# Designs tried in a protein design chat: VHH binders against q89az9. Part 16

Target 1, 320 residues: q89az9
Amino acid sequence: MNLNGEQKSAVLLALVGIDKAIEILKELSIQEIENIAKCMSYMDVISSITADLVLSEFCNEVRINKDQNISFINNNFIISLLKKVLGEHHAVLLLDKFKNQKNISDNIKKLNLINPEKIVSLIKGEHPQIIATILIYLNRNHAANILSYFEDNLSLDIIRRIANFSSLKKLGQEEFVKIIDNLINKYQNSMLNQQGIVTAVELLKLIKRDQETKILTKMFSSDKVLAKRIKTKMLEFSDIINLDDVYIRRLIKVFPLYELSEIMKVEKEEFKKKFYKNMSLENTNLIKNYCSKKIFISNDLIQKKRNNLLNSVKKILYNS

## First folded at step 4 (VHH)

Design p33 (framework vhh_7ubx_2)
Fold by ESMFold2-Fast, scan of step 4:
Structure p33 (fold): chain B 320 residues (1-320), chain A 122 residues (1-122)
Amino acid sequence: as target 1 above (320 residues)
Amino acid sequence: QVQLVESGGGLVQPGGSLRLSCAASGFTFSDYAMTWVRQAPGKGPEWIATISWSGSTMRDDSTKGRFTISRDNAKNTLYLQMTSLKPEDTALYYCAKDSYDAFEILSQLDYRGPGTQVTVSS
């Protein structure tokens, strides 16, 4: 794989052995030593092939056993090296710092792979300083998307904290690691619980409607919470037109009118009539005016807006 | 706290032009649709135009040829360019956040400004 100069230097130093590595590191600045040690702390098992490629790049006369693999995870090599070069006190502080930074980095990689909507659900109850710190470490696009889900007052507080951020002190880093580990564990447990519901929904969609109705009705009487979770997951956009007018009126009161206008531009007449029947003449005329305009809306944007409307419907039907 | 302040109104002759401005603060301006409404003496509230968070505009058919809504997200400012003004355009003009219902806007002090008076007289 492609290794940068610092990673190649770390591999080379590991291969020459601790005594020779110490002599080489003594010629470097403290900052350079910290950078190399950081790379060593973040590296996992290095294959013999990768080690051989690094060695071949620097010296053809080196006689090294090609069957060696290098591992820095729980390896006494880096500990001994740093203690001898920097002294025991400085080495212990750096190793603690690097362990915390590696844990943060690994967890941040996991958070960057989680959908923004799910992350909001996990962190919205956290202190604004914790939210700000998480956003600082995430990819900028990912962080911006997450921030867009928060209310104006909270977003202002978060941005102010980001602007004033300098660094986390050791105690703050330790607490942050614990918080982020708990969030990752909460997400993993949530994923496991959700797979059962998904399977149940898929099975129910494959059986006869009469049987589905009987099962769900009986479930509502014995386990209302489970029945609501399954029903929520089963609801599709095409079901909206068949809702009772009372739910359409509630939906119109909570769903942004401009977003509804964008959806209406591409929907069939029967869908539009269902909504127009349940809204003011003023709002109906506004939507009709928007629909008369020659404005292009992308398929991706339409699908996002449709999902937003469907989610609002689920909230109304199954949250009270 | 949401704060909206309209300006640019005044006395103008029929056929004249005015540009109204609305300075917004206390919320992320670029994330919300913004609306202009008016209320003439002894008349009900009337919706004029809305501009979405994405920049799409919706305008009342009776004024759309004479009035143009626009926004400057960098300045947190909403505009209404008014041309070919008529005596029937005489009204208090209000800007509002995230609503298209003129009556709701005029009854909700928290989400609209204090208004700016436009008087068209010969």
Scores: ipSAE 0.000, ipTM 0.107, lowest interface PAE 23.1, mean pLDDT 74

Design p34 (framework vhh_7pa5_2)
Fold by ESMFold2-Fast, scan of step 4:
Structure p34 (fold): chain B 320 residues (1-320), chain A 123 residues (1-123)
Amino acid sequence: as target 1 above (320 residues)
Amino acid sequence: QVQLVESGGGMVQPGGSLRLSCAASGFTFSDYAMSWVRRAPGKGPEWVSTISGSGGSTSYADSVKGRFTISRDNAKNTLYLQMNSLKPEDTALYYCAKDSYDAFEWLSQLDYWGQGTQVTVSS
């Protein structure tokens, strides 16, 4: 006896029980649920041989999947099961929905790991409706941090859109998937471009100084923007003492005094004098007082603090 | 059928002014928020400004804030963008767009913009 897809679905759902059946049924339209329910009421008597065959097939698939501890989506297990139970038409529709939900979930997880400041740089040119929709799907704390970067009128507009948000219908879901995919691709391309700059800097540091100077000089003439980015990335801690006083004063305004005091504890007198010249007597005395104390700071912590200072310098120079 | 027709673009020198217009038809204009979006050469679309259906609420991109003013005339079904203190970086094709506070309605119409009006700022 050949069972159609609806009849096979009815048999399997009856065998797996109510709780598990609900997870499948909630992904179907009202019409599809009615059709399956009608088949169930019609198929009040099923051959024990037929039921055993369907159950045996299901149990064998579950056993194989459990042995390998592989995700249902990744091992084609769920695809094979759905196609066999629901038939090709219904299986394709349900798989498309699962794939779209997985893509949204995976990309949202990626966005939640990206620094809020970087996300703002990616979405600042997007329409407020797109921004609002993205924020709805992000973790609340992450979304709040991102929102804080926008001015009051735009934040009001975004919140108003969030408050009026309804569930996305199929067409809206498809467009949103495309938008999120494009944002992730822009982020990955930006990261690859940053890795390219880092690689170029590493190579330039390994070649002879005279060749490095010639390359950078020619680059400055042909591509000033690239040359500035590379020079900024090449800046080392030892270069800070040679910066103009203007940059030191800007640095002191934004860098935490306590972290600066920790760095000053291990630096040479010339470095200290460069900073003291550009700060208040009160702050100079606070740092000198801290440096007189016999407090041990690990080499790892000092290197971290030095990197924090260097990064602040790079931010000031890049922005000018 | 929703129709949006932009006009008022042209060539101006830096520091100059232009007023863009968008004639809307095929929907109840006063029921919808409206936006201006621009596309500069070699760049993707950038949101410029939004105005609520009543005209009581406006928002602007940081790059145009204090220089551009969005407004509407619901009796004439027309959206406006007054552009002052224009800069070379404002050079772009400018589009008006039908907006909605409902995310689904907005997203389902993502590709619906007029032909746009060209703004060129150069000396």
Scores: ipSAE 0.237, ipTM 0.727, lowest interface PAE 4.3, mean pLDDT 76

Design p35 (framework vhh_7pa5_2)
Fold by ESMFold2-Fast, scan of step 4:
Structure p35 (fold): chain B 320 residues (1-320), chain A 123 residues (1-123)
Amino acid sequence: as target 1 above (320 residues)
Amino acid sequence: QVQLVESGGGMVQPGGSLRLSCAASGFTFSDYAMSWVRRAPGKGPEWVSTISWNSGSISYADSVKGRFTISRDNAKNTLYLQMNSLKPEDTALYYCAKDSYDAFEYLSQFDYWGQGTQVTVSS
C-alpha cells in the first residue's frame, strides 16, 4: 500500500524528466543508484493517485501526466537514464542483473498461483535444499500450505535448511532459475494435456451413443491409458451406484462424512443402501441421524456436494 | 580441513550390486546432512540421495528410488550407498558431499571434496 524511500525516489525521477533525473542521480553513490534502478525495474505501472502523493511530498512544480499510468519497465527512460549516468558498460551489467532478478520474480509469481497439491507433485522428487529454496521465495501462506503435505521428518529437514539459508552463490542461482523454468514448463504441459482431454470428452458427449461406444472400445484396444482417462472424465453421478463395492469402500475412507451426509439427505434409498452396505454401523447411524434433521440445504449447494463426490470417484478410478 | 574419501566402486554386470563408502574428517559429521552425487561420462553432476544428520529424513532421485539405500554411521564418520539392481545408466563417478544451506554445491564441479569412486555397469 505505501511506497518506501527508494520507490518514491524512482517515481519522482520518472516524473521530473530525463535531463533533471540525470543531475539528481549524479549526486548519488553507485549503490544508491543501483537500489533506485532496481525499484524502477520492478515497478511496471504506477497509478496517477500514487504519483500525485509522491509529488505532493517533494515537488508540486513538476509537470507530469496525471491522466495516465506511468510505466517503468516498458519505458526506454530507464535504459537511457542509466547509460547517461553510469556509462554504457556499467548500465548494461546492471540491466542484465535486474533482468535475471525480474525473471526469477515473475516465475515465482506464477508458482504462487499454482495449487499447493500440484506444486507438491512437481517438486516431490527434488533435493530437499531445492524444495527449501522454493519455499523461501514463495508467499508465506502458500509455502506453509505446501509444507503441510510433507512428512514430519522431511518438514523438519526443510525448516532447518530454511533457518540456515544465507544466499545463493552464482552457480546455484543460475541452476535455480533453470529448475523453476522447468517446473513452470511441466505445469503448463500438464494443463495443455488436460484441456485436450476435456475437449475430447465434450465432443464425445455430443455424438450418438453408439458411435461414442465404438470409438471408446477401439481406443481401449489401441491406447488403454488414453481410453481410461477419457472414460473416467465422462463418468456421471448416476454411474456411482454401479461401481464395485471396493471403490465405494475407498471413497468412504477419503470423502468427508459430513459432506456425504448432506448428499444422502436427498438421494434415493437404492443409493443410500449401496453406501451403508460398505460402511461401519457407527458411520451409518451418524448419517441416518443427520438425514432425520429438519436442516434445509439449497439445491445449488447439493449439486456442488454431488460434484465433489463425483470428482473423488474419478480420482480413485484414475489412480486404479 | 574438511576431507571426504569415497571407496567401494568397481565393475559389475547389469542386475548386480555394489556398496559405496565415504570416510569423512575435518568437521562434526553427526551435525550435517550428507549426499551422494554422480557424474556420468560427458554429463554434468546428478544428485542421487540425501540423508539427514540423525537418519530421520532420507530422499532419493526418482532414477534410483527403490534400488539404492543410503545410510550412515555417525560413530565411524562414514556414509554408505547400497546399490542394487544396477543398470548401465548407473555408470558414473560417485561423490560424497556435505550438505550446504547457502548454495547448490552438489551442482558445482569445483565443490567436490573427494576424488570420487568409479562405478561401471557393463556386460
Scores: ipSAE 0.287, ipTM 0.739, lowest interface PAE 3.8, mean pLDDT 78

Design p36 (framework vhh_7pa5_2)
Fold by ESMFold2-Fast, scan of step 4:
Structure p36 (fold): chain B 320 residues (1-320), chain A 123 residues (1-123)
Amino acid sequence: as target 1 above (320 residues)
Amino acid sequence: QVQLVESGGGMVQPGGSLRLSCAASGFTFSDYAMSWVRRAPGKGPEWVSTISWNSGSISYADSVKGRFTISRDNAKNTLYLQMNSLKPEDTALYYCAKDSYDAMEIFSQLDYWGQGTQVTVSS
């Protein structure tokens, strides 16, 4: 974690105390004060290590002793400092601007953790300027992955907007904060709904099978969408062997033979027989030939291939 | 001076249609993306649709997608919004706006370069 000059200045000002910090800041331009205050507003706590590093660099210039108390940079310190240096009106405007910038930064960190495909589903209906602005603030790799999901004409428009972007003015920042807050809320509500389905599935797996069957049957009659979602989540790889032969034959026509061969290499004979029964002798021999070769496949790769097969089964059973 | 003059609003029944026009002057119309923004009584501005400078990219808010069609005529410096299957929720004052690459001021402004055109769908 490297501190820039403005961040180091903020730490040093906190260490000297408010009265001395005010004297120092009075000699700076409004822009310089804003830059330092912005750094302070993003810093919750300074550790002894961080304080020592800043003091060590300062001592190289001034030759000061390092034995000093650790100070916290907090909202009360920042508010008091800015009001005394800039006056109440200017301080309030500056603090509001920093609050918006911090909210943008915090929400962008959350968006960087969300899968690109999910972000696309959340933002594809937004104004192209909003999409462009989001991509500007995201990590470059993440933004590039998201951009790849858009069709060429929209991608061109977005790139043009990114290339011509300079900054968000105060009103634009306020509106952008509202927009990304709404996006994060939509995502969180989606995740809460997913957690509810997961909890329902876990409970159904723990009750008696006859009770599970009765509940799911009634649910299919009253709420087919919910029943489909729950059954899709309940389906496990071990259930594939119990599928009707017609579904196995459909699966074999759609699923890549080489991936099936990789799965077959680690599966039990019962599973293999179920598939061999439903495929051509030619394809059966190709799979058996692959299984006889000493080829190492990582456990992680096998689990991914198994999940691919399971997802194909789910599409055949519940997507049509 | 950037000047935008909206027209084509009126009163219609639910399910009806209206075509809005925006006559632009004071800037090179063909160089800018253009948007339609609406404001319902007591609410802030809501973005409706955007069309790129060459009509190559068109975007719609989810609330109007499939019902409204944005278009432009660069030779006439005119922006259009064809509104079909109108709903009571579409009742608003409609503004056209020149897109900016610098900021999202379109969504935060309380006033626009034009007076807007009123669309009322059966009270």
Scores: ipSAE 0.240, ipTM 0.700, lowest interface PAE 4.1, mean pLDDT 77

Design p37 (framework vhh_7pa5_2)
Fold by ESMFold2-Fast, scan of step 4:
Structure p37 (fold): chain B 320 residues (1-320), chain A 123 residues (1-123)
Amino acid sequence: as target 1 above (320 residues)
Amino acid sequence: QVQLVESGGGMVQPGGSLRLSCAASGFTFSDYAMSWVRRAPGKGPEWVSTISWNSGSISYADSVKGRFTISRDNAKNTLYLQMNSLKPEDTALYYCAKDSYDPIEILSQLDYWGQGTQVTVSS
């Protein structure tokens, strides 16, 4: 592990113990203390081998037991150190600043894991400056993907704001934490809503078909929007063969013939007949010719093609 | 330095319309983006809409998109918000704000925010 100067300093101060660390920190500027304390607050564990490497770079007079990993998980060391060196008031302000920066960092890590398209849906209603600030903190590739979803004029405005950005001050950090927390909560609530639909679909698939049909029919009459959402999630590849011929014909017009031929190579004869019935003789012969060839198609590729077909069916049936 | 005076608020029933105005002075209005921000009773400030200096870029909060229209008249140093299909949820004190590259300045109650104009939607 390669540590920077502030991280190496943090390790050394932890290793010498609090009394000696206080003596050393009293000789540093407030800015230097702030930088070291920030590194300490973000470091969880330092291995004994890393500690030995840091110690070998430091001059004599370190009284430390090096046979254990060093942990900053319990903040008592940092809190006690800062209060004794800077005084109560300054220590509290500095710790609050680090807490806000850590909260921003943790929430940004969560946002980096969320699909760009989903983030766009969450932030498109935010002021352009808030969008710009979020993009500054995200991974560059992730931010670029998100930016690509916005129209040219808005993208220009956002880039201009990014170009003019400076560091967030304490008040700005506090408000930004609240904004990001609200976005994460909004995302989690959206996921809970999707979880409910998934659960309903799973339950409906497990009950008797006649009861399922009665429930869905009544739902279409009382809540058409919910019924449409549930039915969209219930659609499986095996359901395609039961679709009315008009939908099969629409599907054939929009779905690539080559991809369809790859699917047909592994599907049952009943599935093939359903499609052949609804397509031209020319296209039927092209697919049959492809299916007669000894070409290996991986299970992963077949599943991808089957999912592509199913997604096309969902678009035709539900216009989404 | 910066002065913003909002007007045009009032009481309307759901589905009604209002047009808000903001008279700006103390800065070169045509060089800055302008925003509308609202504060509902018991809630924090919510951004509503922004318009760039030349009206080339316009953005809206999801809650008002399709119902509100922001516009500006640079010759008169005036910002407008046309509010249609008003809902009870739109009840708030509406503020005009000079746009800033600092997020806190947009959302906080700093000096460049005017006195605000009250919009009440009730039947």
Scores: ipSAE 0.111, ipTM 0.624, lowest interface PAE 6.2, mean pLDDT 78

Design p38 (framework vhh_7pa5_2)
Fold by ESMFold2-Fast, scan of step 4:
Structure p38 (fold): chain B 320 residues (1-320), chain A 121 residues (1-121)
Amino acid sequence: as target 1 above (320 residues)
Amino acid sequence: QVQLVESGGGMVQPGGSLRLSCAASGFTFSDYAMSWVRRAPGKGPEWVSTISWNSGSISYADSVKGRFTISRDNAKNTLYLQMNSLKPEDTALYYCAKDSYDAFMDYLDYWGQGTQVTVSS
């Protein structure tokens, strides 16, 4: 186990018990106490094997008799220790500092797991300095992906702010925690809403078609917006051929001709006929020329192109 | 000495409009991003809008987007906030702020007493 000096110190203090730990900490500077306490706040449990290794290393450097008392570092131990060493007022201030730092770390880990596109939708309404600060704390690859969604002028402003950023003071840390917590809550609420729709769609797909139709018809009478969202979410690629020609014509105006050509190369004649009926002779001939070429596209790429087309259809239906 | 002097506040009915101005002096106005910040009674400061030194980048808080327009005149060292479709919740003291770029909480330096905007019927 490769523990740093502060982590080894934390383990030793837990092993010697609170009374002896207090005596040791009183010999340290306030900065050293804060560093060790911060390590303790991030360490929940120390294995007996790790504790034995740390204790053995200490005994090899300093001649002491080994006590068989083993303690685990936890929040209650840290709170009790700090109150006894520093007094209640100072201990409360230090614990608030550690709590804020731990919350920032935990929330940053959560943000690093969220898709860049979703983070952009959450932070686009924030002050550029807040956006810059969030990007500073995120993983570099993740931050770069998020930055790529912003327009050049905003990206320039954000990069300039990052380059000139020097510190996050105590009051700044408290406010930053609140901002990050609000972003996580907004994401959580958004995911709960999307999960509800996904669950409804999955259930509707599993019931009898007659029941599905009856439920959706009644839903259109009581909540047209919800009915439209559920019906759009239920749309499959095979349903495209059954769309009214008006939607096919709108799709052709928005969807790239080259991507459509790639899809057409592998689709059945009925699908091709539906699209050809709704496009110019010039565009039809361009697609037919592409389809006549002996170019092979991987199944993975074809599926990606099909998903792009289906998503374009869903966007048109949602906005109509 | 750096000075920012806000003006243009007043009382207006819901749905009304007001235009705030901020006269800047004591620094090279065209080198800094500028912001509007407001403080409602009993509340903390809330960022409203930011405009870059060259007007190339403009940002708004979600609560005001589509209703407020920030602009600047670098020749006159003046920042503006056009407020349309005002709501009772827009009632606050409005402050003009100079962006510092240096730190999270101190990224805005604002001066003066602000200008009061009251939206009531």
Scores: ipSAE 0.219, ipTM 0.708, lowest interface PAE 4.9, mean pLDDT 78

Design p39 (framework vhh_7pa5_2)
Fold by ESMFold2-Fast, scan of step 4:
Structure p39 (fold): chain B 320 residues (1-320), chain A 121 residues (1-121)
Amino acid sequence: as target 1 above (320 residues)
Amino acid sequence: QVQLVESGGGMVQPGGSLRLSCAASGFTFSDYDMSWVRRAPGKGPEWVSTISGSGGSTSYADSVKGRFTISRDNAKNTLYLQMNSLKPEDTALYYCAKDSYDAFEDYLDYWGQGTQVTVSS
């Protein structure tokens, strides 16, 4: 495990015990104490091997027998240490500051795992200063991908704000925690709504067709938006063959012929006939010629092309 | 102290127009970006538009693009929002806000009193 100097200092303080750690910390500035305490608050468990490496780097002559792992995320150790060194009042202020910074760090880690497109949908309505502040704290590649979704004028404004950013004070950190928490909650609520749609689709697929049809018909009458969302999630590749010829003709006009040829190479004759019926003889012959070639296409690539075709169908049926 | 006073709100029919004004005092107006923020009934604050200190760059929320125009008169220390093609969804209390590039919290602290815009038939 590679540890920086502050992390190594945290390990050493834990190893000497609370009474000796207090004596050492009293010799340091408030800023130095804050840096060490922050490192300690982010460390959980350290192996005896890592502890040995830190100790061997520190002392050549004194050897400590180590047989156990060390836990640093003992809130009682950090709290007791700070209260005894700084006093109750200063310890509380410092711990509040670290709590806010940890909350920001934890939430930023969560945002770094969310798809850039989804983050854009969550933050596009926010003031440019809020967007800029979020991007400053995100991974650079992730932030760049998010920024690329904004139009030129907004991107310019965001970059200007990033260039002029200095730091967040305690009050700013408190408000920023609330903003990020709200964004995470909006994302989780969006996921819960999506899971609800998935559950509804799964249930509808398990009931009898007659009951499913009655439920969906009534839903179209009372909540057309919800009905469309459910129908979009229910559509599968196998359903394409059952579409009216009008939709197949529209699909052929917008979907690349070469990609269609790749799909047709692995599809059943029934599927091919449905498409051939709705295209020119020239295009039919081009596809048949491609299908007669002994060209290998990976299963992953075929599945990707099939998904592209299905997505084009969904756009024709539900985004019109 | 920084003071922002909004005016120009009122009632208008869908498709109508209104022009909001914000009179600023207590700071060097031309040095700061200015924004319009709105709060609809039962909803949280929504950013509407921002203009740079010089007036050289502007940005807009997707919901108002092509309908609203932000502008400023630095000689008069006044910010404007021209609202065209108003929709019932634009019904809100509109706030003038002073921006800061140096401190996030300054943006949160310097909002005006607000002016009510109601779009109804």
Scores: ipSAE 0.005, ipTM 0.515, lowest interface PAE 10.0, mean pLDDT 77

Design p40 (framework vhh_7pa5_2)
Fold by ESMFold2-Fast, scan of step 4:
Structure p40 (fold): chain B 320 residues (1-320), chain A 123 residues (1-123)
Amino acid sequence: as target 1 above (320 residues)
Amino acid sequence: QVQLVESGGGMVQPGGSLRLSCAASGFTFSDYAMSWVRRAPGKGPEWVSTISWNSGSISYADSVKGRFTISRDNAKNTLYLQMNSLKPEDTALYYCAKDGYSAWEYLRSGDYWGQGTQVTVSS
């Protein structure tokens, strides 16, 4: 709700209507018009309450309908306004400038939300100068986490580039926008591919078991990679007991013993035996000792621990 | 003042090999990262590989990774690109580029690039 001067000006211009806004903007410098128009392009919607607060600062009464929310992107207001004030060619150049700056800002916000490990996967094939430039625009903590995934020599090169960075000029900005857009598109496409697998798994769970088995068997013969992905995604906690002993032994090496002991406290004897035969006598005795104690663990915590174990199993199966 | 001279291109069959060289002058070669960039007919420039000033950091485009090897000899002010398992898609004019520590220097097409050397991969 706390708007700066440019944001309040943008709201007022939208509320007074295009004809009156043109008269006001003609009295301003090109830089002032640019700043206000940029604020308008970044503001998606304003509420009637926010509009009322802004209007109360400028006049005792208003003629326009303030009960409707205004979208600066959807209503062509900025485009029409700039064309009438600055002329067609000048307005197009200014709008392209805003579009490029907005695209960088929007995509950087998206990158700040993506897991650092995934970003490393997406950018490791990029020129070191592009990696450095991305890190400069990202949140400092996020950039530091991403940098930590690179080996020392590459990190040194990237830091040197950051330390010697000068601002991007117009041509450099245009190329950078394309690179960032491609990275976002690669991420979104990978998310769509994951959603496709999720949808396939969901559909397979809804059909008859016999049909599911036939489809998966056929898939293993035609596309083993896809079949493996789907089979791994379909894995449930109840399936762990049926895994080959080699996978149980691998799981025990990577999964924390204390967390496993908490799960064992509530699991059936059949499940416990499966794990015990695949671990050392020392570790078996430690778990049995913990299970003999009258320690109470909440159902929510147990479910979380069980999900942790299942996720560890899925990682082992995917990498085998 | 900055001069880059590429050489070593030619015509080869798919699966063949070529070694490109870039002789640099007019700047302190050992202070700068160097890159190879290519331009195929009808396409824009594509970054191929970069090597840091001391060879400590090397990066490749996914399309050439595992097939091309970038290297440098700072004593001779020379950049190299060893190209193995060449494909028709590798047909392009290859340029070496002085890569500063500024994004603008890297993204300037034609600035400090040499004449290029033609690589043609066909049967």
Scores: ipSAE 0.012, ipTM 0.551, lowest interface PAE 8.3, mean pLDDT 77

